# VH-VL binders against Protein RESPONSE TO ABA AND SALT 1 (RAS1): the designs that were tried, part 42

Target 1, 230 residues: Protein RESPONSE TO ABA AND SALT 1 (RAS1), of Arabidopsis thaliana (Mouse-ear cress) (o04515)
Amino acid sequence: MPNTSSSQSFTIFVDGWLIRHRYFVEQLMCASSLDETNRISLEEQQSLVAQFLSHCLQYYQEKFASVSLAGDNVFTFFCPPWFNSYAKLILWVGDFKPSLVFKLTEVSVADLTRHQKDRISSLKSETRRKEREVMRDFALVQQSVADPPVMLAARRVGAVGMVDGEETDLEEAMEVLKAGMAAAMNNADQLRCSTVGKVVEILTPPQAIKVLRTIGQLHLRLRDRDQERA
Short names: E, the ipSAE of ESMFold2; O, the ipSAE of OpenDDE; V2, 0.75 times the mean of E and O plus 0.25 times the DockQ between their complexes.

## First folded at step 15 (VH-VL)

Design k43 (from k42 with light chain S93Y; framework fv_ramucirumab; at its last look DockQ between E and O 0.82; V2 from the best seeds 0.80)
Fold by ESMFold2, look of step 15:
Structure k43 (fold): chain C 230 residues (1-230), chain A 122 residues (1-122), chain B 107 residues (1-107)
Amino acid sequence: as target 1 above (230 residues)
Amino acid sequence: EVQLVQSGGGLVKPGGSLRLSCAASGFTFDDYAMNWVRQAPGKGLEWVSGISWNSGYTYYADSVKGRFTISRDNAKNSLYLQMNSLRAEDTAVYYCAKGDTHYLFETAFDVWGQGTMVTVSS
Amino acid sequence: DIQMTQSPSSVSASIGDRVTITCRASQGIWSYLAWYQQKPGKAPKLLIYDASSRQSGVPSRFSGSGSGTYFTLTISSLQAEDFAVYFCQQAYYFPLTFGGGTKVDIK
């Protein structure tokens, strides 16, 4: 095996994942278009929902493993090569913003009950609070790298060259930043998966299939290389 | 006071059936997912089944799939477990449990029923 | 299924001792880990949720830590009422699973 970096290995994983993803999106489109006489059972609809969520979780599980091993390459996951050019401009901490799911639910589902609307509204507020917490915690990590001793060591390297002890301080600061960036990405992914899963549970399986179809299509659009060639 | 009061246990022969009940009070029952957890004598805890707030999603441990059915009646604030085709290995204390969140996942069980003993023996 | 491996199986300890119990998940579960205490003939009692958040009414000597695949429960100064069995539980995905338990006994 060649010496493949974690981000290059994850890109290969994504190619296989997208093949499976297209299959699932097709299943979701088929299930959402069936009339009463052809509709799959509630149990089968729940199973499709569970399988799609598990498939999506596999993406983030592999991403977590890859980010944890990234070392110097962790920065690549914030502007990932496996996203198309347009998607990279709208990312939040390397992927979609968790609260986007609420817009996707509104456009995908027309028959929410009053109870579902109230629960979604409450979840939306909680999700936005957690989004701010993720960003605040990442900012604190950035400040720890910008501490005066670290900034002084980095400046001395640039102005004069490295001396003993200062190279060690810079290395330690960079390792703290890399670890903090990986943690921020992990927290963001946790919130993404949590928010989608909670929305799905609030919805009935037929409603969830419509939302997951829309989410699945979004995932394809964020990662579809064909758009960049066209 | 948040309470879960259980009933419906007993002794049955292999292949028999039982229905467990769990009556909830002190919280808005129809906002919460509900769960069953069992513990065989002298053994650890095993999650058995869970049901979402509106019954839209039900989940089962592999050991009980096809034999057990979880259900709820939100008008009566009640949770049920229908246990069919019972086996000796189903012998356990069964607990109903409420999560600290409204959801089936990302939740810890903060309120437990008192437990009911189910004994399956020939 | 996510396997939860709890260690040790048992601990002999004296009042005032620090006790640490570990729980390992077979895959990443982020912070979706709970700890329970159970005494004979009683239902489990929630101690810690979300890996490190203490349930209301639980003494401050109980603390949880960890994320991903490795988690700990620490009792900083063991009290007489703390002799019990302790379980971890993952809440990441179905089936929900518990660790095998750790019995904390009087030395």
Scores: ipSAE 0.782, ipTM 0.903, lowest interface PAE 0.8, mean pLDDT 86
Fold by OpenDDE, look of step 15:
Structure k43 (fold): chain C 230 residues (1-230), chain A 122 residues (1-122), chain B 107 residues (1-107)
Amino acid sequence: as target 1 above (230 residues)
Amino acid sequence: EVQLVQSGGGLVKPGGSLRLSCAASGFTFDDYAMNWVRQAPGKGLEWVSGISWNSGYTYYADSVKGRFTISRDNAKNSLYLQMNSLRAEDTAVYYCAKGDTHYLFETAFDVWGQGTMVTVSS
Amino acid sequence: DIQMTQSPSSVSASIGDRVTITCRASQGIWSYLAWYQQKPGKAPKLLIYDASSRQSGVPSRFSGSGSGTYFTLTISSLQAEDFAVYFCQQAYYFPLTFGGGTKVDIK
């Protein structure tokens, strides 16, 4: 059975995921546009929030599974073919920067209470700290490309084949690199999910719906390939 | 001292209702999510319900969904569990449990009430 | 729901013994695992949070490790007061779920 490259499986997943995503975004848009008198019930709001968060989580779960279980090339996620050129400008460790959620919250919610602002501020500080940690770890992994096995391989580009043992060394080095990248990406994804979840809990359901709408719309914009034709 | 003091519970017939209360002291109550956990006699722990700091979000185990209602009064530093349509399988010691963070998820329970026994029997 | 499989269900040990309890999650939960100690007729007590962080006031003989789907609680040298039931709990997915418990008995 042709090992459908794990990258193909994730790509297929993303296509289906995006269909569902669009539906959720529409629901969030509708829910956020309702006035106070026509607002959906609190329970319905909570349900919508929970469903959307679950939908987002599923993306990262599948991403993890594709790399860790299916053996997809982790490098693909650092230059995703499903992202448009604009998305590449704001990529941080394979996706959006977790702290971006705070800016999105700021632009989406105008009626934050003092308590909410304080909690968001605290969370922002924590998130930024964790981002730095992820970045440090990621940077260490990136620097490993300068290690001798990789560098030797690079020097032999265009030259006669690798000597005995060098190919094995390179393969091993690449596996270490991939594992490191996967770990960093996983940590980043976890931080993304955690940050969004925490922001949601700080907010009321109506406020959360506005933020999630904005997040959802952003994701669509990042993956819209038609913008490259304009 | 940080503490949770529970009240309520007792014996009730199947189909009956009970209300549990938990009074919090020694910490800023509205900074933390609160939970209910139960333990049937001789059995393990089962998470029942959780409520966010501002009551904006509530979560329930499937076993109690539609029958139980978690609520809180931050002004009174109190947590409640309204239990309706009680069943024999709801028989357990119920614990009020404080999250160690502001959030319902990614948190452990660092403070527990003393527990209250709920017995559902014909 | 996330199933937490705790092992063993019971262990008999002597004072001074090293005791190890394991908890497996049916799905990855990163480090969002807590360990509790429960004595008869008492509420559970938090021992470890975030898989490896020891709660304030908990003796150093208790340690937690693991990530993803596999976690361990270790008591390096069992003391008389450590005979109890221990539970793991995942804090990442709703509903929150506990392991089945491990009873540590005196040999």
Scores: ipSAE 0.812, ipTM 0.903, lowest interface PAE 0.6, mean pLDDT 92
ESMFold2 (binder alone), look of step 15: mean pLDDT 93; pTM 0.952

Design k44 (from k42 with light chain S31N; framework fv_ramucirumab; at its last look DockQ between E and O 0.90; V2 from the best seeds 0.79)
Fold by ESMFold2, look of step 15:
Structure k44 (fold): chain C 230 residues (1-230), chain A 122 residues (1-122), chain B 107 residues (1-107)
Amino acid sequence: as target 1 above (230 residues)
Amino acid sequence: EVQLVQSGGGLVKPGGSLRLSCAASGFTFDDYAMNWVRQAPGKGLEWVSGISWNSGYTYYADSVKGRFTISRDNAKNSLYLQMNSLRAEDTAVYYCAKGDTHYLFETAFDVWGQGTMVTVSS
Amino acid sequence: DIQMTQSPSSVSASIGDRVTITCRASQGIWNYLAWYQQKPGKAPKLLIYDASSRQSGVPSRFSGSGSGTYFTLTISSLQAEDFAVYFCQQAYSFPLTFGGGTKVDIK
């Protein structure tokens, strides 16, 4: 079973990451629930926003290191075991769709100015275009596996015994697929992080706290792996 | 023509204060994040501070945090850097810079001020 | 903090030479990398943004490539006005950081 890799190390990382995530969600809920008299300072709100964004970015940085630097199996990240069964049904390129943040912003923030609305609308249009580009590029990767030479090699491995040379062709095809999938996922993750960061910067710190609370609560509910409840 | 025009440098003793100014023209200033970058004589570039379009977010290099304050006045198309508790290692040419994007991150500096020399010496 | 390691620190070259400068990031930065040219007494000038996109007005002999942690700036045929110091800069996360610079000198 040649499945010993740093993918198990990433699963351990995610466990620690989720502990920190619960801490941040608690901080975001506390900060957003205080009345005007007891609200934490704008400087403290900026700091909490920055810390939460850095925490989120760390997840994707560790994913990049796992897949692109350590060579871990990218297929695991398309159906990740650290997402619960509900979350797995709605994944887009291994995680949530970047444009989801716009719906979460609309639900979480009631006091957008016209200038903020205009900037968010422009960003939403840009994000949707980039989402289509990611999907187009991913489709091209999938097409490379369907090439006749690759399909012929794969069929011979699956049928009856290998002949000399065909295992090398299959392994070459799998490496091309892995590289293409890793590139597509990397582009998707870049768009996810970019979109959230830009939305946050358009917002004021109090508005951003509300959006990040909503994002954090959603991610926690959909990534919660309660092994004791089974 | 997009321009950033700086003022406010000079010679100051350690522990002293200076305020740098940067006046912007030729673009919609209040849509853009703004930054300060410095360069010690004969040395490389060091990002110092940045401020978002509406001043909602400010960031500082660790070397200046607590001593420098970035601010902006969008009605005057102006960016400022208040430098307190100055040290010899703060001696540098200071540039204000505009990014090619509206944001503090994912940006390259496409317009620079002419630079203002700050010398901290006893 | 993301360290940007630039190499070489200096290169001596003749007009017409091909010059390649490298920049390595201490962690992945996607394509959030810029290249600048700086001449004595002047502010830096943006050459390349997003690792490979040429800024308006920059000659086509300048090209950038790379993603993740390894990036290059190439000057395909060095001209007299290209003798300067070159810096890379990451725009991925705060603090924004620059490489140490590469001085391109006349041979």
Scores: ipSAE 0.784, ipTM 0.905, lowest interface PAE 0.8, mean pLDDT 87
Fold by OpenDDE, look of step 15:
Structure k44 (fold): chain C 230 residues (1-230), chain A 122 residues (1-122), chain B 107 residues (1-107)
Amino acid sequence: as target 1 above (230 residues)
Amino acid sequence: EVQLVQSGGGLVKPGGSLRLSCAASGFTFDDYAMNWVRQAPGKGLEWVSGISWNSGYTYYADSVKGRFTISRDNAKNSLYLQMNSLRAEDTAVYYCAKGDTHYLFETAFDVWGQGTMVTVSS
Amino acid sequence: DIQMTQSPSSVSASIGDRVTITCRASQGIWNYLAWYQQKPGKAPKLLIYDASSRQSGVPSRFSGSGSGTYFTLTISSLQAEDFAVYFCQQAYSFPLTFGGGTKVDIK
């Protein structure tokens, strides 16, 4: 059975995921547009929020599985073919920056209580700290490309061939690099999911629906290839 | 001292109802998510329900969904579990459990009540 | 639902022994794993959170490790007060789930 490269598998997954995502975004849009008299029940709101969060979580679960279990090339996720050019502007370790959620919250919710603002502020500080940690780790991994095995290989680009043993050294170095990249990406994804979940819990369900709508719309903007033709 | 003190429970017939209470002290109650965990005699731990700090979100195990209702009164530093349509399989010691963070998810339970026995028997 | 498989179900050990308990998750849960100790007739006590962070007041002989789907609780030198049942718990997604427990008995 041709080892359909894990990258192809994830790409297929994303296509299906996006279909469901669009549906969720529509639901969120509808729910957020209802007046107080036509508002859906609290239970229904909670259910919608939970379903959407689960949907988002599934994306990162599959992403993790594709890299860690299926052996997909982690490098693909740092330059995803499913992202449009706009997405490249806001790309942070393979996806959106976790702290972006706070800006989206600010834009989406106008009626935050003082208590909510304080909690969001605290969470923001924590998230930013963790982002710095992720970036430090990621930077270390990036710097490893300058390690001798990789550099020697790079210098021999165009040369007659690698000396015995150098290929193995390079392969090993690349595996280390890939593992480091995967770890950094995983940490970043964890932070993304955690931050969104925490913001949601700080907010009321109606407020959360507004934020999740905005997040959902952003994801569509990042992945929609047809917008590049406009 | 951080403490959870439970009350309620007892013997009830199948189909009956009980209400459990948990009084919190020694910490800012509305800063933390609260949970109920149960343990059948001689069995392991089972998460039952959780509620966010502001009651905005509630979660239930499938085994109790539609029958149990978790609620809290932050003014009274109290957590409640209304149990309706009780079944024999609901027989367990029920624990009130405090989350170690503000959030329902990604948390452990750092403070537990003393437990309350609920027996459902004909 | 995320299933947590804990092993072994029971272990007999002597004071001073190294005891290792494992917990496997049916899917990746990052580091959102906690370990509890429960003595007979008592409520569980939190030992480890976030897979490797030791709760305040917990002796240094207790340590947690792991990420993803495989986790370990280690008691480096078993003490008399450590004979109990231990549980792992995932906090990754709802419903929250526990492992089946490991009974540590005196040999």
Scores: ipSAE 0.725, ipTM 0.873, lowest interface PAE 0.7, mean pLDDT 91
ESMFold2 (binder alone), look of step 15: mean pLDDT 93; pTM 0.953

Design k45 (from k42 with light chain A34G; framework fv_ramucirumab; at its last look DockQ between E and O 0.83; V2 from the best seeds 0.82)
Fold by OpenDDE, look of step 15:
Structure k45 (fold): chain C 230 residues (1-230), chain A 122 residues (1-122), chain B 107 residues (1-107)
Amino acid sequence: as target 1 above (230 residues)
Amino acid sequence: EVQLVQSGGGLVKPGGSLRLSCAASGFTFDDYAMNWVRQAPGKGLEWVSGISWNSGYTYYADSVKGRFTISRDNAKNSLYLQMNSLRAEDTAVYYCAKGDTHYLFETAFDVWGQGTMVTVSS
Amino acid sequence: DIQMTQSPSSVSASIGDRVTITCRASQGIWSYLGWYQQKPGKAPKLLIYDASSRQSGVPSRFSGSGSGTYFTLTISSLQAEDFAVYFCQQAYSFPLTFGGGTKVDIK
């Protein structure tokens, strides 16, 4: 079986995922536009929310699998070719910042109860704390590029060659770096999924549908390559 | 003291119905998701159903979906499980279980009821 | 559904022994794993949450570790009160699922 590079595998996955994503976003749009008289049943709303969350979760599951199991280059996810230039402005550890969900909630839902606001505020504080933790860990990994094996290799740029053993040292250092980056990214992805799920549970299904619609639309905008031509 | 006290259950014929109740005390009931877990005699634990703090979301195991209904009354600090169309395979001790967090997912169950036996037999 | 495979199904040990129980998930579940102790005729008791966090009141001899698909519960020095059945549980996705259980018996 041709060793389809793990990166190609994920790219293929993303293409299919995006097709399904568009369909979900359309469903969310329809569901959120219905008046009280034509509103879909609670069960249907719950089902739609669950399906969309599962869809989003699948993305990160496959992302993890591609890096950890298939051996895809983790660096690709920090500069994803499937993101447009606009998306690069808001990237945090390979995707959107988890706390962005709170802003999206604010703009999507106008009728939050006091109790919901309090819970969201608490969750926001927790999420921000965890974001800082992820960033600290990630920063440590980034700083490791200054370690001797990597720096020695960098100094050899333009030189005739590496000394015996240096290549091995560099390879090992790079593996450590990759592993660290993968771990940080995985933690970030976990935080993303957790935060969205928790926000959804704080909200009523109709409110959640509005937020998920906004999140879904944002994801489409981040991956739309045609916007770069405008 | 944080506790869950269960009631209901008993013997019922196949196709029959039962309602289980769980009364919560010692904590803010509407801050936590609640669950039902069952255990057949001599068997392991099986998650049955969960309900969010505001009843906005409910989840069911496939084995009980369409037959069981989880509900809660936050004013009464009470959790319920309506069981319809009962089958022999539903025979088990049923536990109400509190999540250790506010949410249905990403949680373990830190408080359990004493259990209620449900026997479905002809 | 996420399948949780617990091993061993049973273990015989003496007081003071180190006991290790493993739980494998059919897919990655990050750290969303709990461990329970159940004694005969009693409801389960939470020991560990989030794979490695010890529940309040649980003795220090109980520890949890692992992430992703592989998890362990360790009893560093088995006590008389620790003879029971132990279960792992994933909280990653619905339906929530438990392992098959591990019976810890006295040797």
Scores: ipSAE 0.851, ipTM 0.927, lowest interface PAE 0.6, mean pLDDT 92
Fold by ESMFold2, look of step 15:
Structure k45 (fold): chain C 230 residues (1-230), chain A 122 residues (1-122), chain B 107 residues (1-107)
Amino acid sequence: as target 1 above (230 residues)
Amino acid sequence: EVQLVQSGGGLVKPGGSLRLSCAASGFTFDDYAMNWVRQAPGKGLEWVSGISWNSGYTYYADSVKGRFTISRDNAKNSLYLQMNSLRAEDTAVYYCAKGDTHYLFETAFDVWGQGTMVTVSS
Amino acid sequence: DIQMTQSPSSVSASIGDRVTITCRASQGIWSYLGWYQQKPGKAPKLLIYDASSRQSGVPSRFSGSGSGTYFTLTISSLQAEDFAVYFCQQAYSFPLTFGGGTKVDIK
């Protein structure tokens, strides 16, 4: 049997994941709309937060497994077909920028204490520094393709004739690039998950439910395929 | 100097209760998640429970869920573990621990209390 | 729950030997792994955090490596004071879990 592309298999996974995502967003909307008198218990709120975070982690676990198997298709994960056209214009290393969560928190939560604001501000600065580190490491991977031995091999493949060993040099350079891109994606995803988790822990469960609702609603809007077709 | 000083512990019969205390000094206690870790005699380490900086999130190992309650008093820089319905298998040295990060996750424990023995026997 | 499998369960080595301890996670944990040393009758001491970062005050002969599901702690030249039990610990998800430990016996 012919092997299915890992990016095609991940697209199928995303369809199922989005169905579960809609149910979680509905639960978050319900929990956030209740009056203080009628709120679900603290234990139920913590459970909903944990379940949603676990659901989000499942996406990134499956994504990294798929990127590791992608071969020639690894580049597709930087401009993924499971995002709509609008979302593709604003991606950072193939997905949302980690620091986006800080703006989503500002619009979702009106009752941050001064202490929470200070901690979020510190986390924001740390996250921006780590974003620069991810980009610096990724830039070094991209620069390795511009090294003279690789560029000489690439020029020879494009010329009128090939010499022995040139295709091997290009293949080796592409494998280095693929591995570096996969590592950069994994580091970016780690920072994304870490940043959301840290924001959630700084917040109270009721505040976290509001932020996760906003995150979940945005994720649906930016992955909604029927909007692109219309 | 960052310190965790424990108090409490002792001998108790099965079904009994104990409350462990852990007093923190030398760091901003209310910025950090706190944890309890135990070690049965001759055995390895088992994480027991953790609590976020503002008590908004509490987590428990399955073996203690429903019986133990973690709490903190940030005004007193103190961490507590209320242990109810104690069983023989709860016999262990209990440590309080602070993470190298402010958070419950992504944390390795860089400061430990001195430990206190809890013995549950008929 | 994430299971952390350490190997070997014990090792007997001479002063000056290179000792390597491994830890495998039952699922990917990125780099969220710590290594601890525990001497008899004492609380554990953090050696390595974030899989490879050495805690302050820890001798340079201790190093950690790995990511994902496979991690190592290496003691490049064993000293007499390194007699202890060593534990790994994942910090990826609750419940936090430790490996079963590796006893390093001198001589």
Scores: ipSAE 0.787, ipTM 0.908, lowest interface PAE 0.8, mean pLDDT 87
ESMFold2 (binder alone), look of step 15: mean pLDDT 93; pTM 0.952

